# Ledger of designs, part 38: miniprotein binders against q8h113

Target 1, 357 residues: q8h113
Amino acid sequence: MVIYHRKVVFTYVRAKRFYHFLNIEMVTDFKSLLPVIDISPLLAKCDDFDMAEDAGVVEVVGKLDRACRDVGFFYVIGHGISDDLINKVKEMTHQFFELPYEEKLKIKITPTAGYRGYQRIGVNFTSGKQDMHEAIDCYREFKQGKHGDIGKVLEGPNQWPGNPQEYKDLMEKYIKLCTDLSRNILRGISLALGGSPYEFEGKMLRDPFWVMRIIGYPGVNQENVIGCGAHTDYGLLTLINQDDDKTALQVKNVDGDWIPAIPIPGSFICNIGDMLTILSNGVYQSTLHKVINNSPKYRVCVAFFYETNFEAEVEPLDIFKEKHPRKETSQVAKRVVYGQHLINKVLTTFANLVENS
Below, E stands for the ipSAE of ESMFold2; O stands for the ipSAE of OpenDDE; V2 stands for 0.75 times the mean of E and O plus 0.25 times the DockQ between their complexes.

## First folded at step 25 (miniprotein)

Design W4 (at its last look DockQ between E and O 0.78; V2 from the best seeds 0.74)
Fold by OpenDDE base, look of step 25:
Structure W4 (fold): chain B 357 residues (1-357), chain A 85 residues (1-85)
Amino acid sequence: as target 1 above (357 residues)
Amino acid sequence: SEKVEVEIESDDPLLLEWAVLYIKKLAERYGAEVKVKRENGKVEVTVKGLSPEVAEKIAEMVKEMAKLLGLKVKIEIDGKEYPLS
């Protein structure tokens, strides 16, 4: 009796679930396009205790989960920040970078200014290569001694341009709105990871630090000029407001190809950072990205980085270790003090400023 | 006021809807009216109420988007073909 072992070939028919739901489920081929997420349903419920049960929230959460798994970058629309404000931020930023160099130097970045203010073209380095951008570096302001000896390096007020005169008040308003938006997106991401909406508002996150880089990219007549070298962001979430008429941001997809992050007017480009990678127990990986200057016209980008608490010893959250258990050999187990990491980055970037002064 | 007419052809419905969203967001930025006609594998987007400067800017931005995405597009400003080369 020859026992024929029937090999049951489980043909996994990957059912392309055509989700025919009303919202443009741009099932973006993550190979060529970043996903666009309308977060308005999430924002409409962000203060509701039962938000996790809302059908609109569940849809947004599913889009956030896919985006964070597949590419770590997405567009956000329906974010509730006025297009007028978003555009005015870019316009005023252009006006500042058009000023005479001597006027930009009134807010020059210095160690004594807590590494806040204007950096000229060629000061920033990424992976030992000079970046072709100028910037204003801003950080959350805090009282002297609040963050001990670690925080001392960044102590001081932000150095806002005095021209245009309204720039400070505009940017302070913008920072508040970006902070609120970042918190609400992270409620969706927390749900997507299978936590409560508030996992990113716990002890390590209840006093979130922020960084803002107001970046100017000079016009170039050459191809492949590195505006910003390839990197991952360090924080939780980045909100990118950029000029709409120039594609310069490149994102490395899962296949290892560089895809263009085409600006969508009135959108933010959002990406996840290394701290979110750690906190998620490595479920969501931060994505490598770069900026290539490829236009003869000047380009601006305002990057807002929503961070952990300054003193946060960042480790995987218990809820996400439980929901997403990993083998101990995962590289994610590195406890990182966020403030120390930020200071080390700042000091490394500006070490060359002291030698060339 | 000028109009921009964009015809987009693609077998990828997601790429078509992305391009439509992009043009709608361009129109919103400039306070312009948008009309969209959809056919199988083809979309016609009409943006109306533009200044000449804004019409040219939208046409150039759509051209660059189409180039970056490998999209087959035809662009017209007031019924005149906008050059893609």
Scores: ipSAE 0.806, ipTM 0.935, lowest interface PAE 0.6, mean pLDDT 88
Fold by ESMFold2, look of step 25:
Structure W4 (fold): chain B 357 residues (1-357), chain A 85 residues (1-85)
Amino acid sequence: as target 1 above (357 residues)
Amino acid sequence: SEKVEVEIESDDPLLLEWAVLYIKKLAERYGAEVKVKRENGKVEVTVKGLSPEVAEKIAEMVKEMAKLLGLKVKIEIDGKEYPLS
């Protein structure tokens, strides 16, 4: 077949899409879209000891594997968390950020508050670039002394808004649901990596820490305002609950292009983090993403970060080293102490906040 | 009540089905009825049972989605063409 060299490539791509239309199994194209995964079959069976043999679970696991090997971002639907709750979280967050500045400062971040609380617009930086957002930083609470001297600086309760009055109770319910959902997604990811469902529930992982950032992005009158600079997430898994009437999140695909993560109503956007990269022996790679604001509308994003145990010494899991051996050029798999890294980041972030205030 | 009718054309069947899913999830948010008609390279999605305010919101959100994905789209609210610029 004699076709222009560029047109030959085009006709090949079109032929692959035609076979997909005929329900023939083909490689998914992630250049311009993020995959959408209905995880309801996984959730229906995730507590059954024979879950790995269920045909519905096998299908979901395959989709998780493909998404995590490629772009590292996907939508989850069929997750069982009601749309009403997801929206109420955002509605109450809008109400808080609409309060006068002096009211928001009543819960400001301080060392005495365990570095939990409100930070004003423009004092947060990502990779040296100013982020045009405001936020509330929340962390899992733990008993005094549980994590020794390293954890001392983060001790204490979260500072929840008192207005709206029901905010704390709603968010604590939401956090429990996000924690349970993340664990169940990770069971699917564990199967996708070739392990048992519970490889992310072992000794150093079974009491997961979590972080929540409750983020408000002011409306902008110009294009390409940085709401949050390019970064990867540090932990295992992130669940993103964002306003869905404007698109601002961008994800870097395998070709190096930034693609929009258009919010799908009722879904979470889900992505993997650096600790999962380490634990999976590099099979799954965390993905650069950023928030670019082009809308005059105020936008809320509630990000839930599912992490390892606070004192976890994170290194590749033996089962995944066996299933997915690395190329010889690597000297040593990374060893990271999660809690030390978290505390260093918290202190650096706070120092930057006060310096730029 | 009002309805929104969306006609989408693309030679990429993945984009067509992604767009259908998006509109279905958007309609589900408002408890609206959805009908999908598929033809080769084209889908027609009808969303019914909407207040005028919600119909306008859905049309605008579909317009933005189509723009970001480079989809050729035609949108009508109760038979009146919704402007794409």
Scores: ipSAE 0.737, ipTM 0.910, lowest interface PAE 0.9, mean pLDDT 85
ESMFold2 (binder alone), look of step 25: mean pLDDT 85; pTM 0.838
ESMFold2, look of step 26: ipSAE 0.689; ipTM 0.899
ESMFold2 (binder alone), look of step 26: mean pLDDT 85; pTM 0.837
OpenDDE base, look of step 26: ipSAE 0.772; ipTM 0.923

Design W5 (at its last look DockQ between E and O 0.15; V2 from the best seeds 0.00; counts 0 for: pae O 6.1 > 1.5, placed apart)
Fold by OpenDDE base, look of step 25:
Structure W5 (fold): chain B 357 residues (1-357), chain A 85 residues (1-85)
Amino acid sequence: as target 1 above (357 residues)
Amino acid sequence: SEKVEVEIESDDPLLLEWAVLYIKKLAERYGAEVKVKRENGKVEVTVKGLSPEVAEKIAELVKEMAKILGLKVKIEIDGKEYPLS
């Protein structure tokens, strides 16, 4: 027991100096690194019907299973999205957040905009505490009336920045690539759960919703400023593209320790959400995470959330109930309508806006 | 063109993979070719096609990385040991 703590502290003090050398601020408590998964073998076979029998796929599936059981967070490399695009997304996001406040307000989030657009610093609340970030909230666009009365609250186009001018086209391309990547990772996760590759492409998942939060974290001169409060993600899978020079994301491991999710350039940080917890019959638990602003420099993070169908009544998939039977007393048995859950979250965030305006 | 050879030893496979990824990303930034050999608890990373200035810069960055991660490393530029002290 005692030997593990000393190696961790030593690795941390050392890591903090390297990151300072790289202009990267490291948080010191490196108790464990998140697993790094090269998914390129999975992607090379993602369209093959016999992909489950491929030795490279089997290796990736085994890594995904361990990551989802042990920590619910992992790095993804070999994902096939160009580093240039990943970096350009962050660069243009910096450029937007550097704009005058009046320019950012041109895309201000409003109820009439379907709760899409820019939210100023101090609008977002997590567990009754104000988050020190600004964001652009984006959602999958859909036709009026597609999702009935539940969807009506989110109806409208995304509000893209007009400066930089190319921002919309860049982000639409990025969303498509993140959607395709998320689907392919979920094929690996489906195999890891002992299903077919396509369990997450069934009736409840055939028309997946997505959310994207383009998040800006202001520079701080104080330690332990909450950029985003501790939470789990609601969806299936999250893809995090963050600045490479700042460690701010913290992940709570199974031991209850906060692990810093150090940026790996050109990687995504991937995590599982509450809907995947339900669908997996509780085999994979969503992991509590938070963001601590700890740098005097501005930090950006683009979080892409791959979701169920908007109308999905999310329950454990029959195949995973069979493969992973649980006693009826498991809290996982709560059916959740995803769209209703999302709307309730959006409306709660906005109620806090009106009370603090 | 110069080569940088990095031998990394660690009992932590996650630290080894992180160090390999770091060196790969350095090499990519400079348009260099990377070869990786993996053994139990040991990784050899070879970066090729470097200018002398870039080779020295990569060696210094790897040295600092190793010092910080507490990794046992050996660094060579064109077969000459790069000083870790």
Scores: ipSAE 0.018, ipTM 0.397, lowest interface PAE 6.1, mean pLDDT 85
Fold by ESMFold2, look of step 25:
Structure W5 (fold): chain B 357 residues (1-357), chain A 85 residues (1-85)
Amino acid sequence: as target 1 above (357 residues)
Amino acid sequence: SEKVEVEIESDDPLLLEWAVLYIKKLAERYGAEVKVKRENGKVEVTVKGLSPEVAEKIAELVKEMAKILGLKVKIEIDGKEYPLS
């Protein structure tokens, strides 16, 4: 008797959830805005062995699944990183970019610096068009020799500004918090894909590399200046901390339209990258996005990229091949060596910098 | 202290709730109090405890958000209509 009741309840609930999803897709899908996800229930339980059973976690996981299937971009609130720290990161970055050009050049990118450091306005190109921004490129530091000959070009310390005071200490604290946050979000994403919480913490993924681009966009007097051309991110997950005074980030929706990503104070904008597309067996697709500047004010964006292990050979995970079997011959089935692709990008960027200097 | 009053109309309830969340996050950033009154197809949001500079900043950001999302909006600072042009 109880068995019959439980069976009827489960069948009814499944049918209503499917109907609810279809109604939302038909009326209120993400054509003109990005979802906002409060992940605090996930974070409260993310280290618990029974997190997958928690009702709050289940709710967050459902929202992550919808966001990643639909648009691949979402805001994260309830993330536990203080508003003071988020703002101080941007404030100190503003102070650095306001320095005279010759002071910024003291930390310029060189091969001896491991291809880390400052890039002037106009040396970056996306799809053959000049990106109107300046930046500091930072990469996870690693022990000399750890990644063999291919990793050797990226060895050495990051070049942190000495002005403002305490910039290095602030950013290293921030990076640790972003790394921990990204790992915990990926536990939710793993559950959303039907895996255990830890599918993105396996042997090839448990020692994640990271990249950080600290980006400044000069103020402009004309409209629709390209700050960063359309692209997808290469890694697993990106956390974006940007100025909230003007909307500049645009994301391509499922209908092929560019929708603005209005900054929400105190949030991160979070998106999935190409490696997650591969690992998920193509269930989640990385999303084309760009930065279009229309503001006379200088704008800062600090992008943190959570990656695989440097030497990871990235291919669809077996659990996700099982949960999401390919029905078409054009599904993702490739194996990619992350570190090789990263180094190729680093060397290409430097070659463009030299050519445009 | 000044207050910003925002009246938002839309046939899409998801857009209305997104806009409410946005205004709440703006208010939270500046430690301001928020009151929300909901009706079918309409929300009224009151943000209180603002400096004149922050009130104008919030009003301008709400105006820009509404234009981007195609929302019909009316904004007042201390009872005086904030220009939408």
Scores: ipSAE 0.486, ipTM 0.835, lowest interface PAE 2.3, mean pLDDT 85
ESMFold2 (binder alone), look of step 25: mean pLDDT 85; pTM 0.836

Design W6 (at its last look DockQ between E and O 0.39; V2 from the best seeds 0.00; counts 0 for: pae E 2.3 > 1.5)
Fold by OpenDDE base, look of step 25:
Structure W6 (fold): chain B 357 residues (1-357), chain A 85 residues (1-85)
Amino acid sequence: as target 1 above (357 residues)
Amino acid sequence: SEKVEVEIESDDPMLLEWAVLYIKKLAERYGAEVKVKKKDGKVEVTVKGLSPEVAEKIAEMVKEMAKILGLKVKIEIDGKEYPLS
């Protein structure tokens, strides 16, 4: 009996000492900052079959693992999308929101438009509270009938602003780049979970849906105006491109404190969603976040949500159940159909539109 | 062309590193040159080649960042102190 306890304690003390020796990275009180990850080493190897063995990839994977465990939010730099394009997306978005209301209404969100287009200020509700933002809602376009009766609600083209004229082509280019970037970050996250680079490209993820919200937050002369209520994102990964001159995004840390997510120019803020929580067998938890409008100046944010397949019945991946076994009592075991959840959110938001019209 | 000089004091080396990264990314956005001098618990960052408008914008953004993070900073534009209050 006595010999077994010493080996387990020694292995645990060595693992804690090795974790403490590797975590003698000073626990700087990270309570106030999101981690910054240069992903350029990951991107340089993203098409290599042996990428998992590259020292630069291993370092990025370790940073991704820590970020996803500790806070579920991180900055991404070295992402390969040009600063000019990132800035032009925000600039063109400002120009659209500065248009007369009657011009913004030319692309008004409607059921007949597949719930795509412009929503006015005060239409969006989070947890029964009105959000002080306007937006353009975009979704991946698909052929009629591709996603059956569930998908029918979202059928249609995206409604792009006609002013500025180049807005559509700009945003279509941006969506492609965000899609590619999201896939490559998820290869790093897959490795961090102890899978192959391709676990997030399997059957449920082979034809990833995406959502994009182009969000405008009006200037306010009051403190603590809710721009977007506290929530978790539903999907796999979110890429946030925001104005650099206004701190509005707040992230709830593990201690329950709200961390201000200060914009870093040329970075994305990335976060994990509820579907990644499920797929990871609950290893990575989606993080509660909110937006507080606290500037007298107008603020824009472009949020790109990289999702599962539209019809995906999301459950924990077998490889991650094996690597990270949980007791059956974990709430993570609920199958969720992504498309059905998205439709329910869209219809709930739109019901509030009709009642407040 | 104007210069912005930022002195940052902190006993947290990670907070100093983050603040330096932030100022570098600001400078990159505006095509400006950056020089960094590190001392114990102190960093001096100089951004050069700025228009007056961009210099003021960088100074304001650094001021706001420092306020949010509780960082002790001094900001100068062309050797003139930028007000923190």
Scores: ipSAE 0.731, ipTM 0.907, lowest interface PAE 0.6, mean pLDDT 88
Fold by ESMFold2, look of step 25:
Structure W6 (fold): chain B 357 residues (1-357), chain A 85 residues (1-85)
Amino acid sequence: as target 1 above (357 residues)
Amino acid sequence: SEKVEVEIESDDPMLLEWAVLYIKKLAERYGAEVKVKKKDGKVEVTVKGLSPEVAEKIAEMVKEMAKILGLKVKIEIDGKEYPLS
């Protein structure tokens, strides 16, 4: 039925599309790869008054600047968090998600639980599209009354799995280490922007809030199943600890192409968020990313979000306005109140969960 | 114990370095020995001390990394070619 000439032409065209795809991914200037940054020289000096002059710190800072200007995503190695702990976090999470549904429901998200806890597969939507994942939502705990009426709905303890029994203690240790690591990376980013190391530890930033999403992606036998729809992260910095045997995270590069974020064992994938975009006066831009599942294997991702203070009114920092003045006048810099946004998102997400439960 | 041998070819030294780093981190995960030998425009990485289960897992992960990056590779487990198709 098909003429041989037409069949040969179609084969040639499809072969060229394949090589075009490969040629795009073979571009080496961060269009097809995410940069890998060994931050150990930064961490070795991050508490020193003269850290900005250390040659090793200067080299790391240059790599951070380039990564944050270009793609906004990078791997960190030499971060000092043991591979055993990184792996145990994922192993315990696998064990929890493998429990019977009724066991997972014991820690289900409710208003009484401060909107913390388990959400079942398929009830989350991103930009109107269903996300095929399940999750545990965790937030920094704070003293009753600390954040007034707006914070009241989020008061209370996180709902940690009781099975495995060590889950809470392991995750609290992990959160402390992620918080310290994020702060130290942000010292490098502050230097990259031309500030002192501590520009992200000022009045509205030195008591950082955090969010953690503990995410399970069921295995799929279909192509291009949306595990998490395209979005940017809201806070300052995200640390991603994911299963490393299959690639599902995709990141939008400067040319508008989706590139795969291949997990590197023992690393974190790090990205900047919307609040950092605002604070940097637009020098660094948060990056659209998504999770597309093509694997029959169940996968875990533990995402730690390092944020501003809950009460922060976020606007560009004066030092970065001075060092990086904006020339574009068509965009209005908005003052954003972080806690109000977070609570609105929490309530909207819960309303969707109730509607789809 | 088994070994995995990976031969990687690329004109881009940064891409070769990235791929070698990936294999080193993968081997460290399983406590395996790594030997790297660099030759004109190619690198040979040998990962030793593996159980058969881990050797196949490493070979599959290297195969997927190479496919995503468009790298020209040859992968062997104990001298037997690991299929790339």
Scores: ipSAE 0.495, ipTM 0.833, lowest interface PAE 2.3, mean pLDDT 84
ESMFold2 (binder alone), look of step 25: mean pLDDT 83; pTM 0.810

## First folded at step 26 (miniprotein)

Design Z7 (at its last look DockQ between E and O 0.60; V2 from the best seeds 0.70)
Fold by OpenDDE base, look of step 26:
Structure Z7 (fold): chain B 357 residues (1-357), chain A 85 residues (1-85)
Amino acid sequence: as target 1 above (357 residues)
Amino acid sequence: SEKVEVEIESDDPFLLEWAVIYIKKLAERYGAEVKVKKKDGKVEVTVKGLSPEVAEKIAEMVKEMAKILGLKVKIEIDGKEYPLS
């Protein structure tokens, strides 16, 4: 679910060209590859108050800073989530998408279900083009009325597959671990921006919302089939768990070329979102990416989106305005209401669901 | 148990390091032993303890990775050359 308002995208592509001029010391050819970051030293210190002084943390922070400046995508290894759990999530996702269509429809996405559940192939649109994927859309659950009239559109439980029965409990465990991992990566990113470890845990970022898309990409016998149209993610951080044997994700580098994001087994692909771009005072720019279905085999991808608070009015953090001053004419200075933007994305992506209901 | 031997040649140390990480994570995924020998511009990676099916899968994944990255590789399964074409 990535709906581009045209105006934000155009400004970000220009800003990346400007930062590329300052970091001449890029020893890594980010033209062809995404960096791999072992974050285990960061995680080992994530609860220590003095974590910023640890030499292992400083090294990881430096790698995160480079990755976020240069490409806005990186692999994460040493993340502490078991390979068995990561693989079981993908295996069970394959099993769900292999089910008869009538069985998948038992959890069909509907407006009355708070736009939670299974969307068939051809329902998702990115920038007015049909995406060749099916998905289960999940969101953080919240109490009725918690987010007022804005939140009402997303009210309801997640619709988990009932076969296998353990799917719900597995995914709830996975969501918790992805939430904890995302928070700890953002502590490193906060340090990389020259803040405290906790800049992304303030009032607008406390009680973070999350989105999860469990995505199935059908096998194709044609070249250049768009599995997911070109987009930037909206939130803070995305964690991608994908099949290890199929390269489909494409990332637009600083030169404007599409580089393949080759899956590394047991890694997450991480990327930064538009809200992190705003909060960072535009230091870290979200990166345009797409999925091309290029295999005759079915492919799965579980995308976890770590978001702001649902009611967050997102603006550049004062500490990052001070550390990274910009001209006021920057479009990054625009306050964005997260929940309203998410709802507008949901309603526009699923406009065809409303017309056919 | 089969072995996969991968020789990688590149003047880019970052590409060599990335490719070694990739093969190590492939081996870890299948519970295999990995040995790495580094020389200037060259890396030899040996993965051991594989089933025939897993050895072929690793060889194919390394071949695909090398093709995508434009890396010069040689792949052997139990001392037999794995075709790159």
Scores: ipSAE 0.809, ipTM 0.934, lowest interface PAE 0.5, mean pLDDT 87
Fold by ESMFold2, look of step 26:
Structure Z7 (fold): chain B 357 residues (1-357), chain A 85 residues (1-85)
Amino acid sequence: as target 1 above (357 residues)
Amino acid sequence: SEKVEVEIESDDPFLLEWAVIYIKKLAERYGAEVKVKKKDGKVEVTVKGLSPEVAEKIAEMVKEMAKILGLKVKIEIDGKEYPLS
């Protein structure tokens, strides 16, 4: 009896220590695997005044800090968005991209459509290299005149597919959920940086712009076809919802090696962007990633980009300059105007699209 | 209904836990029951309550995950070994 009791106690204690050691090893061993973070404790408390003191929140915050300091990529589980909705978004997107080319062209990207809409395979370039994908470009809609002359060219409604019939309604629901999820993750990231939960909800950040790219990658019968060239994301946080039966996303680790980001069913792959690098005073750095396709299967990826306010002049936040003073890297490009950069990129991308059509 | 049994062997406990999370998330998608047993540096994951089509799909996805990670696995559908090549 005494032996049985001691055996049970030691087994339970060793299991707890194993979990603790796994957390430590995952922070320091991102050479071949991206961390998986269950954020449900964070979400359960994210509107509570005393969330920063909750033990579950503290644990999630520690995992976010380790992931963002090292690789800048992580899986999010326990996020509260139903698997049914996540899959319906991809299923409807598959249905649209399977339509004849002439049907997809009904919502083609044009200047008069506010640079919103469908673009065909092979006209996108990243860092001068052709990307083998097709896409629908969507942006947050805003009232005419809200962002002055800079924003004028992006005014107007998104062009949603009419097939399937309910595509627009479901996608707008999905965008709202992704916006709320991103905000809550950023509350955890703010705590990880040593701030209050709300440092990313200040005057220039509380009305976030968003970008959504709905991407289709055609199947290939060759190796190493570039679906999307190496890049960092511009905004604050990206949520990636993609087909999960083939692996094509690759992430550059701290040693400079490319590692595969195997999709975990029902998760989002999440990463930080350039604006978060600036706001954090360089403590968290955005990460190079690419899509290399080796699969004969067509793949869908719906990428949601959570950004600053359109008009934001982005610079390191004072609290993070205090908490994380002076680093050589953090002092480069201290202040940027988000909307101007976005519009410049939109115009350059479209000019390249027309030139190569 | 059918079941998929996955036996995973590795000296790396983090790789084992990652793989278990992956299989659990797969099972959750299809509303399937999951049992996990650990024995002498091995993990056995059993996924139950599957249609034949879903069982084959899960086995193929686990096979692909294992190939990418370099995991040693043995996969069975209703006691019949699932080919790894």
Scores: ipSAE 0.653, ipTM 0.884, lowest interface PAE 1.3, mean pLDDT 85
ESMFold2 (binder alone), look of step 26: mean pLDDT 84; pTM 0.815

